VHH binders against q9xw16. Designs and how they scored, part 99

Target 1, 132 residues: q9xw16
Amino acid sequence: MSGWNAYIDTMTAAAPSIKRCAIVGAADGSVWARTEADNVFKASEEELKTFVALFNDVTQVPAKGADIEGVHYVVPRTEESLIFGKKENTGFFAVKTKSAVLIAVYEGPNEVAAQVRKAVESMQTYLNNAGY

## First folded at step 6 (VHH)

Design u6 (framework vhh_7pa5_2)
Fold by ESMFold2-Fast, scan of step 6:
Structure u6 (fold): chain B 132 residues (1-132), chain A 120 residues (1-120)
Amino acid sequence: as target 1 above (132 residues)
Amino acid sequence: QVQLVESGGGMVQPGGSLRLSCAASGFTFDDYDMSWVRRAPGKGPEWVSTISWSGSYTSYADSVKGRFTISRDNAKNTLYLQMNSLKPEDTALYYCARDIYEGSYPLDYWGQGTQVTVSS
């Protein structure tokens, strides 16, 4: 929904190193909102369905990694509601709420990864408190 | 089970050299950036050097730049640190760490460490 794009805008304003991001349904990977135009988040419906299913058992993810936008990321470890990964000069953070999964792809030096994680986890807290 | 085992530490005089090794197992070594981190007595951990998963990119702390060289052999699952022109200030426990970001943070797993002592 168009209202959900306001949350995308909030995250990208808080962490400008986010290159692309999306908010998707936790049950099916359906896109609720995503970055567009020059920063369009280009994951397919099939890829997103596969990705959100990783949260059913995050302990298995480090052995296989994760695919986002056709890029295979190494996932060194996971936390219960957090999957993050790295591939060369890019990385991602993905967090699960009650009803949604937030995915942010970033690029930049070490310091910006912490900023991206904070922005994504802050939105996770907000949405959980809002009942999502 | 991720394992990182450091070796090659010892006692040397100022100006000497040591070569540290880290044997990695329990994960796909060539998928990960690797780092060396040290901890001197009474101090917190200090990042020393990072090498990218492919070996194409390296970075160093200013305190060791020009004296230390990080390298890896992905066929042997081994990380190395060549330390030249050692100073008393380099005295520390040296750890290898599996790293998901260049340079420092966050470090994922740390080995047990190998002691380097530089004294006259």
Scores: ipSAE 0.000, ipTM 0.123, lowest interface PAE 14.2, mean pLDDT 81

Design u7 (framework vhh_7pa5_2; also named ma0)
Fold by ESMFold2-Fast, scan of step 6:
Structure u7 (fold): chain B 132 residues (1-132), chain A 120 residues (1-120)
Amino acid sequence: as target 1 above (132 residues)
Amino acid sequence: QVQLVESGGGMVQPGGSLRLSCAASGFTFDDYAMSWVRRAPGKGPEWVSTISWSGSYTSYADSVKGRFTISRDNAKNTLYLQMNSLKPEDTALYYCARDIYEGSYPLDYWGQGTQVTVSS
């Protein structure tokens, strides 16, 4: 554990519809920080290793979907450093920085997705500028 | 009432350029990522490009990468698409949309669109 929890707090304060999130290493999916207590991010190390490897070729992801916390999400399209998906009332945004992958799982109507994307993107920018 | 009004389309020859504009009203423009989506005659919609709420991140479909540039002016509530090196395959109605996440293309709101025709 490290001071990375402050960044989790910043994202969840900016977008309260984020139910669970984590900052993980881009190379191996190791957890740097995650939401705790009643909103603990539950993905295993093996699942996260598989997930971060999706960023090696995002063009393959829409055909396969993505698994987070044992939930299979439909990924309608990808962007170079962004994977997002939906399943019923849940969704996620995941962005890659130089050294990290940020994952935010949210619940609610589609109107909250814009707020979640904004929060995750703001943190992506901050971390890239900080050399992460 | 949310309004998105596209303009700037027209007919050009292959290799030509056009700049599309989208005037937004009725919502807080700088809270949303914005996208361009196109629909060719007899085809389904195709996502073209997205720009983040701040303008810091842009993404493009492979078919337009290197030729099109998306930009925005948040002070003027306006989205732009600069289209260079136009090809006949770019012929379509072009729509701007707030970027929501229900499918391969945004579905939140689309105007009437602006027609781009690339033909000799």
Scores: ipSAE 0.266, ipTM 0.626, lowest interface PAE 3.4, mean pLDDT 86
ESMFold2-Fast, scan of step 15: ipSAE 0.141; ipTM 0.553

Design u8 (framework vhh_7pa5_2)
Fold by ESMFold2-Fast, scan of step 6:
Structure u8 (fold): chain B 132 residues (1-132), chain A 120 residues (1-120)
Amino acid sequence: as target 1 above (132 residues)
Amino acid sequence: QVQLVESGGGMVQPGGSLRLSCAASGFTFDDYGMSWVRRAPGKGPEWVSYISWSGSYTSYADSVKGRFTISRDNAKNTLYLQMNSLKPEDTALYYCARDIYEGSYPLDYWGQGTQVTVSS
């Protein structure tokens, strides 16, 4: 059990356009919290372990893309602590903190993507400042 | 309506400086990263620089690194590009654009552009 659901709630309140999101351990991809019920984040633990390992060398990611919830996304660029991808009308933003990775999946136009990116990066800053 | 209005261009000699501005309206400016893009005579568009929604992260094309500085003022809905040590190769129309993907996907809501001419 974790109080980490409060951070999921904070992100989805800041960007209601987030379809699904999760906070996972940076070391192993273990789920700390995720959206549930009608918005359940469906990635397996094996997929998440693979995904968080991408942050060990983000320069390799644009050549391979990334898989989230069984969907393969094209990843055009990465930053040290940011991976984003797009496939048709869907996309994701993922950021790494000291001990966590935040993943948010969205669907919709640029206005939706912008709000989601802002919410994810705001939470990244908050968690880093909190020592996570 | 989304509007982006570039200004600050002009004619300058090699080694000179210019500061470009982009006034944004019709959308929540601080939700978006912003980029500068240029189009030189007879060439396609070239991405120049990006700044994140908060201003905490910036990136630059190799051709302008160390010479150009991108910045923003979210309270004024304004994007800036400080251009130093200008070269003839910097001659182009300069556009600002909303950018979520740091020049990696097609940019939208391009402004009218501001002309920069560097000649000796």
Scores: ipSAE 0.273, ipTM 0.667, lowest interface PAE 3.9, mean pLDDT 87
Fold by OpenDDE, second read of step 7:
Structure u8 (fold): chain B 132 residues (1-132), chain A 120 residues (1-120)
Amino acid sequence: as target 1 above (132 residues)
Amino acid sequence: QVQLVESGGGMVQPGGSLRLSCAASGFTFDDYGMSWVRRAPGKGPEWVSYISWSGSYTSYADSVKGRFTISRDNAKNTLYLQMNSLKPEDTALYYCARDIYEGSYPLDYWGQGTQVTVSS
């Protein structure tokens, strides 16, 4: 078991609405860890490669949206190190660290998004401080 | 229930300054981003500024950039808007709002507003 799996567990446990998570390399989208078992994070390597590349110019992302696990999400806005999307009662938050992208996919009403964002950004801060 | 109460508005001359406050209750304040929105007479609401839950990210409408500063004190459940170099066109009722997505999804709760009037 990779040490990165512990961070997946931490993010997944942060809120009931968080269903699937992944930690991938910021440079190439390589999967470092992902949720498994009943809620497998199913994004392909090719998809993740494309996704992490969005962080090279986040200003263009709202115009075209983002795809995760074969699902197309509307991206209302972006931040320098944050891409988030929404589709009906689902959504995702993706944050970029020094070397990784953390992705959390969630289900629930709009209000639950606050907890999801806090979870991934807390992990982002932790990993950045740790040099990752 | 969610409650937002703005204060600090008033009348100032052009070039003057005001500091608005918003007291939040009824929800976990530091889970949510917050925005300021204003509405001038006869106009629709205009988004003014956003701050993330931790305060690490802020954004501003072009019309207020360089003049307004949004901040928050999560320990006090309070949102602030420092307004400098005020112009007559800044005259409006100013609302604070809970805001997860910078006005996109959803700007679900607003206060009653505090009036800001800039006039010579």
Scores: ipSAE 0.024, ipTM 0.497, lowest interface PAE 3.9, mean pLDDT 91

Design u9 (framework vhh_7pa5_2)
Fold by ESMFold2-Fast, scan of step 6:
Structure u9 (fold): chain B 132 residues (1-132), chain A 120 residues (1-120)
Amino acid sequence: as target 1 above (132 residues)
Amino acid sequence: QVQLVESGGGMVQPGGSLRLSCAASGFTFDDYGMSWVRRAPGKGPEWVSEISWSGSYTSYADSVKGRFTISRDNAKNTLYLQMNSLKPEDTALYYCARDIYEGSYPLDYWGQGTQVTVSS
């Protein structure tokens, strides 16, 4: 049976402009799977714990921004289960499921961003339907 | 200087339609995603819709999905919002905004707004 890394592979295949991504526990930010090697997702356990706690009240996030891999992103707005941010030519999309948070870091223009968002939201739907 | 000029607002009956326009100048329109944001009396700003720099991707707030359509004409440096099946709760000042991931939005990146009033 496939492990959590298979979902990472699915997302990166669907949106090749994803540079790094991870699936982490919604309660504690523990890493279930992440990109490795040349595409290693570098966020610390402490940073991820702080990040997933943002989903407790997403309305507070645009005022503060969000930190991923030691990079501070401007968060222009949030939706109930979606936080996204931008910094120069880089950005991220993070979505919450029942028990997980999916984080994808990408590089490129707004067209690329839309493709990345679609890939992340598709996986969010799949995992929610699977009970995660 | 960046300028955004909204127009097309007005008074309409519930169930009616309006088309908003935003004329952009002072920057390369094709390089930026654009959004519509609204502010109702006594409420904070509510994001309504966004469109990518080429127009290939769009997204909508749940409150307007299926009723509003965002579009753009890069040759005319103009952003549009087609609003159908208008409801009283759509009454608000509507603003267009250039790429809002450029820090906290400055007031001058938001136009003056165009008033939409939905009443019987």
Scores: ipSAE 0.000, ipTM 0.128, lowest interface PAE 14.6, mean pLDDT 81

Design v1 (framework vhh_8ghr_2)
Fold by OpenDDE, second read of step 7:
Structure v1 (fold): chain B 132 residues (1-132), chain A 124 residues (1-124)
Amino acid sequence: as target 1 above (132 residues)
Amino acid sequence: EVQLVESGGGLVQPGGSLRLSCAASGFTFSPSYAIGWVRRAPGKGEELVARISGSGGYTSYADSVKGRFTISADISKNTAYLQMNSLRVEDTAVYYCARGYPPIPPTSYYFDYWGQGTLVTVSS
């Protein structure tokens, strides 16, 4: 088990509405850590490769949406290092660090999204400061 | 197989300097890992002396060595270093380098591979 799993645990603990979570390489979408057991993050490496590439030009993402785990999400807007999407009572937040992309898929009303965002952005800040 | 080999220990007078090396093999320095120096003095517990992330962007030090010790890494050589300046008698210990993972506050450090250690003796 990689030490990166501890970051997964930290994020999921910070936002209970997070159902699945992954840390992947920003360059190639390689999985560094993911939720497992009852909440397996199921995105394929090919899908993740495509997903992380979205950060190369986030301005185009709202027009086409984003796919995670075979699910298509509407992306209302993006920021330079943030892509988030919604689908019914689910959504995701993806933040990019220097070397990684953190992806959190959540379930619940729109009100839980703020906590999820806070969790992933806090980790983003920590990892950036740590040079990751 | 993952292996860490320390070198550079020895006898030095108080106020002196010493540079420890940790040659790693079986894995490559990368953001996935961190390298730490942990020391164990006679009759005392282990103390994390310094830690560096695989990206080199993060370094941390025990309060007892801040301003005196510097941890660094040469990725091209897959080697970590501990520059020890202004050495004190209380710095006497066996110094181990170890492979770990990025730090997560407030989680304590964890290392999965350790070197054999190198003895540093500071004595007048």
Scores: ipSAE 0.021, ipTM 0.338, lowest interface PAE 5.0, mean pLDDT 90
Fold by ESMFold2-Fast, scan of step 6:
Structure v1 (fold): chain B 132 residues (1-132), chain A 124 residues (1-124)
Amino acid sequence: as target 1 above (132 residues)
Amino acid sequence: EVQLVESGGGLVQPGGSLRLSCAASGFTFSPSYAIGWVRRAPGKGEELVARISGSGGYTSYADSVKGRFTISADISKNTAYLQMNSLRVEDTAVYYCARGYPPIPPTSYYFDYWGQGTLVTVSS
């Protein structure tokens, strides 16, 4: 991994319920950094390319859902730069910045989800302000 | 292996211009990286002068050089540039090209690879 690994560490420290996460290029889904080893983020390059393209028209996503790591998530609604989904005891938050998409997969109840969302949105704001 | 090679330094008169080049090899310019120009003047610490995102969509400058210096990148040539106009004696320094990432609080900018530096002397 690159120096983007420090950003992964910051998000996981802020929300310990994040089980796996990645920072990928918004244009192509290329991996800049991801969790590894026991927490390896398993999405394929093709899946990530498809996933980041969802941000081109987020209004279509609730009808289709989203696939991350081969898991199909129900997406109840979207915001302009936010896609989130649920699948039983797991969920994800994905936010788009100027150049990146941050994806965090978590496990746990709704109060845990709120902490994860806050962590990724804080990083989104930070990176946007830094020109990313 | 990753390398950054600077060129274009030299002696110039106050008010003159120079264009520095930073040729990168061993990696490709992409939105995941930033290229920064960091200078070190004799007897002073390091100063981040200018930075460009790998997408080319974002640039930032130190207050000391705003309006005089312009950073740019040619993605196809994997080369970044620093156009230095209206040069002043206090711009005299060794200029380093570095590959970096945005700062993360509480840390400053992080650079993982540096060039060898190119000397810019502004003197009459």
Scores: ipSAE 0.173, ipTM 0.569, lowest interface PAE 4.4, mean pLDDT 87

Design v10 (framework vhh_8ghr_2)
Fold by ESMFold2-Fast, scan of step 6:
Structure v10 (fold): chain B 132 residues (1-132), chain A 122 residues (1-122)
Amino acid sequence: as target 1 above (132 residues)
Amino acid sequence: EVQLVESGGGLVQPGGSLRLSCAASGFTFSSSYAIGWVRRAPGKGEELVARISGSGGYTSYADSVKGRFTISADISKNTAYLQMNSLRVEDTAVYYCARGYPPIPEGYFDYWGQGTLVTVSS
């Protein structure tokens, strides 16, 4: 446990409403780390490859939505390096860094969503500053 | 079977320069790794001197060496370098090459080289 798992732990500690999360390669969606056991992040390799490709043109995403863990999310809008979505009481934030995509799935109201976004964006800044 | 092998250390006068090399085997430099240079002087703790992303695109330095040291990587040779200029007596230390992950706080390096001694003597 030296690797990327420590950074998963950092994000979940900063925002306890994160139910599942992962750090994946921006080029191919390969999993570098993800939550496991009772909080296992369930997305398949094929789904993640499709998901990270959405960052090639985020402006097209609101028209189609996004799929994570076999769940289809409505994406109300996107920002340059940020895709986020909602489905009932569940939501996600995904941010792209130079080399990675961070994905956090959470449950709760808008106040919780704001905390999750802050945690994910803080990690994005940290990784970009480290050259990732 | 990850190995990091340092070379290039030695004795140098204040104001001189040295170039350290770190040859890696058992893994390929990639975006999932960072390479750091960590030094340890007698009676002092460890200091992360410089780091470079596995893609070679980004570098970061300790305040004590900014403007004097330059880290680089040759991805095709799987080798990282530390160019040390304007050396000072206080740069005397054993220099270790280490593989890490971002962010790289102390203790999150998983593989270390043997170390190479740099002595700056007046």
Scores: ipSAE 0.014, ipTM 0.286, lowest interface PAE 7.6, mean pLDDT 84

Design v11 (framework vhh_8ghr_2)
Fold by ESMFold2-Fast, scan of step 6:
Structure v11 (fold): chain B 132 residues (1-132), chain A 123 residues (1-123)
Amino acid sequence: as target 1 above (132 residues)
Amino acid sequence: EVQLVESGGGLVQPGGSLRLSCAASGFTFSSSYAIGWVRRAPGKGEELVARISGSGGYTSYADSVKGRFTISADISKNTAYLQMNSLRVEDTAVYYCARGTPPIPDSGYFDYWGQGTLVTVSS
């Protein structure tokens, strides 16, 4: 067991609407830690490699969307280090740090999305400050 | 099988220097892992003296060794190093190399440990 799971626990405690999440390598999409809980984070290594490569040019992502766990999400817009998407009552936030990408999948109305985003961005700031 | 093997310990006079090596096998140094050096003197608790991130770009040190010790890693050799300068009698301890991640509150979480190498600083 990896101590990276402690960061997952911190994010899910801060935003209980997170259903599944993972911390993956920014260069290759390798999984450092993922949720177990109610639903295991199921993205394949190939899918994650493709997903993290989206951060090389986030401006093209809204035109084509993004795939996570075999689910296609509409991406309304991106920021330099942030990709987020929606599909009905589900959504995700993914943020890039120096060495990692944090991905959190949540369920619920728009009111809970803000809490999920805040939790993920807080962890992004922490890891960047720690050199990750 | 994951193994970490330390070397480079020994007897040195106060003010001297030693370089410890930690050779890793069964895994490769990567962004998923940090490498730390933890020491334990007889009758004392463990102290994390130095840590390098799996990215190789970020290092941290205990206040007791900052400015005297330097941690580094050679990814091509899968080996981490602890350069110890200006050694003091109180640096006498068994030094362990450990593989870990930076857990919250960032105190160091280590899942594999080497056997340890003894460093004695004595006149």
Scores: ipSAE 0.016, ipTM 0.343, lowest interface PAE 6.7, mean pLDDT 85

Design v12 (framework vhh_8ghr_2)
Fold by ESMFold2-Fast, scan of step 6:
Formats: structure tokens, C-alpha cells, sequence
Structure v12 (fold): chain B 132 residues (1-132), chain A 123 residues (1-123)
């Protein structure tokens, strides 16, 4: 069992437009929890290891984009602990905490994107305050 | 089976030192868990004394022990430690090692506990 699944449930309840999401270790990309069944987050461990390493220097990411679940996303810009990308009608928000990276994949218009970002950033703040 | 096993307790005089160890089995230390040391004196409730993230990157201490106790973890040995210096009579308690997830708004969540080790500070 994983107590981290409760945090996935909290994020998806706050933003029902999240299609898939995961909480992974910032150091190694190891999966702590992810959405399952019809909403399985299917990034490989190799891809996640590469992805979390992007947070070592977010300023380089807009030039090359980012890959999640085998899909290449255009990253228009980054913020200190935030990488986000778009591909057609889909996108993602990924934020780094002290020891985790939260990744949420969504589909929909800008209003949906704003709701997803808010949910992910709220969880980021909560986990940082809890020492994660 | 997940287990946390404490060792290192004993009798010590005021001003003395002890080092407690918490050996974990059935899971691997990682940043996805925090390890806490919780103590309970006879007739008192639990007090979270010290906490460390599984990766060792974040530590916190109760005000009653700040500056005297140090928590650390050896990821390779899957073992957490509590170094207790300048011990006081009021530090007398059973000390438990516990595995924690971050608290939700509903409060702290400890899912596995060790058997406890007795620390007695007395002349």
C-alpha cells in the first residue's frame, strides 16, 4: 500500500480535468504514487529519471522541450521550480518540492490549464511545508 | 513484513549521552518516507522528538531537545540514528522509531512503529 495515493486523490479532486498525474522522487524519478486503471500515468522509469534531471537547470528546457509518456511537449518558458508544456489540446504542469516532483497531464482549454496549475502549486506548497 | 527495530537504550546519568539506532526492514529508505523518533514517558502522551526525511535532506526537532539531539540516516544501511547529548532526567521515556507520510490537514500519519527502547536518565 502507498499513503502517497491520498495526495494523488487530493490533487485530482481539486482539478478533475487532470487526466493523469504522478508524484516522483526529485533525486531519481522513482514513482511514489500515480494515477492507475483507466487513467494510468505510463511514463517509464528511464523517462522519469531524465525528466526530473531537467530541474537541475530549468533555463535550458525551453530550447529542447520535454518528454512525458513518450510525448514531446513544447516548453514555452520555465519558472524556478515549474516546468510546463503544451502539445495541441494537451499539456502538463510539473513542479519540484524539496524531495518530490509532481506531474499533472491535462487536456482542455486555458481555463482548465489554470485550474490544474493551481492544484499542483497548492500541493507543492503543502509538501514543502511538510518537509517534502 | 515491514519492521523498524530500535536499539541503544539504557541507563545514563544526567549530562550523559546515548545513541539510538533504528534498523528498517521490508522497505528501503527513500525520500518518499520520513522517519520520526517519538517518545512516551509513563503517564504522558507521545511527543515527536525528531524527524528526518528518508533521503536525509530535511530534519526537525521538538523545542525540548533542540541543540541536544541530532537525527541522521545512513541510506546504505537502511538505518536512522538519534544522537542524544546533555541528557536530562525529563528525557526518561520509551523511544519509538516510526515511519511517517506527510500529514494531510487531518494530522500526522505514522503507519509503522518499532517495539520501543527504554532510556532512563538517573543518578
Amino acid sequence: as target 1 above (132 residues)
Amino acid sequence: EVQLVESGGGLVQPGGSLRLSCAASGFTFSSSYAIGWVRRAPGKGEELVARISGSGGYTSYADSVKGRFTISADISKNTAYLQMNSLRVEDTAVYYCAREYPPLPTGSYFDYWGQGTLVTVSS
Scores: ipSAE 0.083, ipTM 0.455, lowest interface PAE 5.2, mean pLDDT 85

Design v13 (framework vhh_8ghr_2)
Fold by ESMFold2-Fast, scan of step 6:
Parts: C-alpha cells; sequence; structure tokens
Structure v13 (fold): chain B 132 residues (1-132), chain A 124 residues (1-124)
C-alpha cells in the first residue's frame, strides 16, 4: 500500500464518476498509485511511458489521439498541462504536475466530465504547490 | 524491510553547527517519496522542520529554521542530510527522519516510516 492512495481517494471522493484513476511519474510513467479491485486501472508500463511522453509536446496530440488502457481516445484539443479525450460514453482527463501525471477515466454525460476535470485540476494545483 | 537511521546528533553550543544524516534501506529515494525531518522538543508537539522531494528537486522549511537549516539528499547513497547552522537553545529536540508524501489540502503531512530519532542539545 502506497501513501499516494490517499490522493486517489481524495479525487474519487470529489468526483464519484471517476471509474478508474492513477497517479504516475511524469518522467517515466511509473505507477505511484492506482484504483484497485473492480476499478483497477489497467494501463501497461509501456503504454504509460508513451502516454506521459505526450506532455513533451501536447500540440501534436489532437492529430493522433491518445491510448489509455488499450482504448483509443479522440483528443479534440489540449492545454499546456492538460490532455483530455472522449470515446462514446467514456472519457479521460490527464494533467501534468512538476513530478506526476494524474489520469482519471470516467463514464457519463458532460456535467460528469466537468466534475472530473475540476477534481483532477484541483489535485494538480495542490501537488504543484507541494513541490510535486 | 524499510528502515531509516539517523545519526549526527549531540551537544553543541549556541551559534554552533551540526549535520544530521538519515540513511535509508529497504527502499530507494524516488520522485514518489519525500523525506522529512521532524523534531519533537520538550513542551512542544511535533514540528516538520524541513522536507525534500525524493528526487531532490524541491525543498521546504519551517519558518523557525529558514536561512539556518538546509536539507539535501544524495540519491546514489540513499541518504538525506540536515545541515543545521546558527543553532539556538530552542532547537533542542529529538530529530526524526521520516519518509512521507505531500500534505493533502488543510491536512498534516503523511509519513509512513520513521527513524528512531537522534537527540540534539543546544546548551552552553
Amino acid sequence: as target 1 above (132 residues)
Amino acid sequence: EVQLVESGGGLVQPGGSLRLSCAASGFTFSSSYAIGWVRRAPGKGEELVARISGSGGYTSYADSVKGRFTISADISKNTAYLQMNSLRVEDTAVYYCARGYPPLPETSYYFDYWGQGTLVTVSS
């Protein structure tokens, strides 16, 4: 059990529509914490390494999309430290901090997406302020 | 088995210096952890004195020690240090090294493993 699980718990409590979530190292995609059991985040180490590298130039991502847990998402646009995508009734928000990337996969309509984004961005701000 | 072992404490006169070391075993310093120095003085609760991210990239200090104490880490030696300069009588405390994580908003810092502590006495 990692102490980073408390941060996963905080995000999922703030946005219960988060189906799966992870905190990974920004440099290498190594998993610091992830949701478990029925909500296990299933991305491979190789996929996560590829995914975090997208933050080196987010402007290229909308042309190619992004893969998370073997699922290809359409990425309509990006912001400097934010990649988000949609596929049918599912979507994700991923934000980069100084040392981490937070990834939240959700299911639901647009109002659910807004809540998930807020939860992930709030955690991003707190971790950046804490030096992470 | 995770262990943190402090050394370098002792008796020093006001204005003097000490360097504390924290040797870690059973895990490696990485960006996912932080190392903190927490002190417990007679008549006071615990005070987080200094912390450094496991990558060594970010440091923070309590207002009581800013400008006097410096935290550092040697990742290759898996050892953290606290350089204490211009020591004052009120710095007298048991100093603990702890492995931790960043604080959640409006919560205390989370530490999961602690050393046994090393006594620092500042007295004439």
Scores: ipSAE 0.128, ipTM 0.500, lowest interface PAE 4.8, mean pLDDT 86

Design v14 (framework vhh_8ghr_2)
Fold by ESMFold2-Fast, scan of step 6:
Structure v14 (fold): chain B 132 residues (1-132), chain A 124 residues (1-124)
Amino acid sequence: as target 1 above (132 residues)
Amino acid sequence: EVQLVESGGGLVQPGGSLRLSCAASGFTFSSSYAIGWVRRAPGKGEELVARISGSGGWTSYADSVKGRFTISADISKNTAYLQMNSLRVEDTAVYYCARGYPPIPPDSYYFDYWGQGTLVTVSS
């Protein structure tokens, strides 16, 4: 999996306000790479399997919210291939590519959120263009 | 340890068919990997001819082989295949199976493990 770690490094370098992130399989939620050590992404395999299944029908997500790392986030709305949520001063952006889901958890105000979203969407575009 | 072992190469006449196999050990095919077939003709650089996600969910092909080659994977056998139809003299090359990822930023393909290569000769 060492090659996928380079993509985690690229996203965290582009948006240093990302606290934790992961790249997981879109079909099964299997972890391809995640932040480690002091920034370890803590979601269980069962939680990730449930989470990636939300992309099968994003229209239902705002009514239910979403769980990441055992934290329940309010999802105010969804966009095509994008689920994002907020919980107090924390939030996440999750985007789906052909084969992967990128999840980035951040802390900070709305201008920080905008930078994290741009980093995640840029990586989404890059991976889709690469066939992922 | 991770290993990829190719088989199925040989001599074939133009218009013929061959199927290459790539048996993987030391890891399990999953969506976190791509399996690619890369060829190198004598005196030429390498060309990525086909890729498949380790889960089999997507495939991609070089323009030179679209419609003629088909990549597939048998997850239960941990084996990838390249079915080569309507072979041309220009397809003569050593074919390598490789475990890959998307191109590493900014702009290079990354393969971390390679097979030994198998020779395909298309000649009358």
Scores: ipSAE 0.020, ipTM 0.385, lowest interface PAE 6.3, mean pLDDT 85

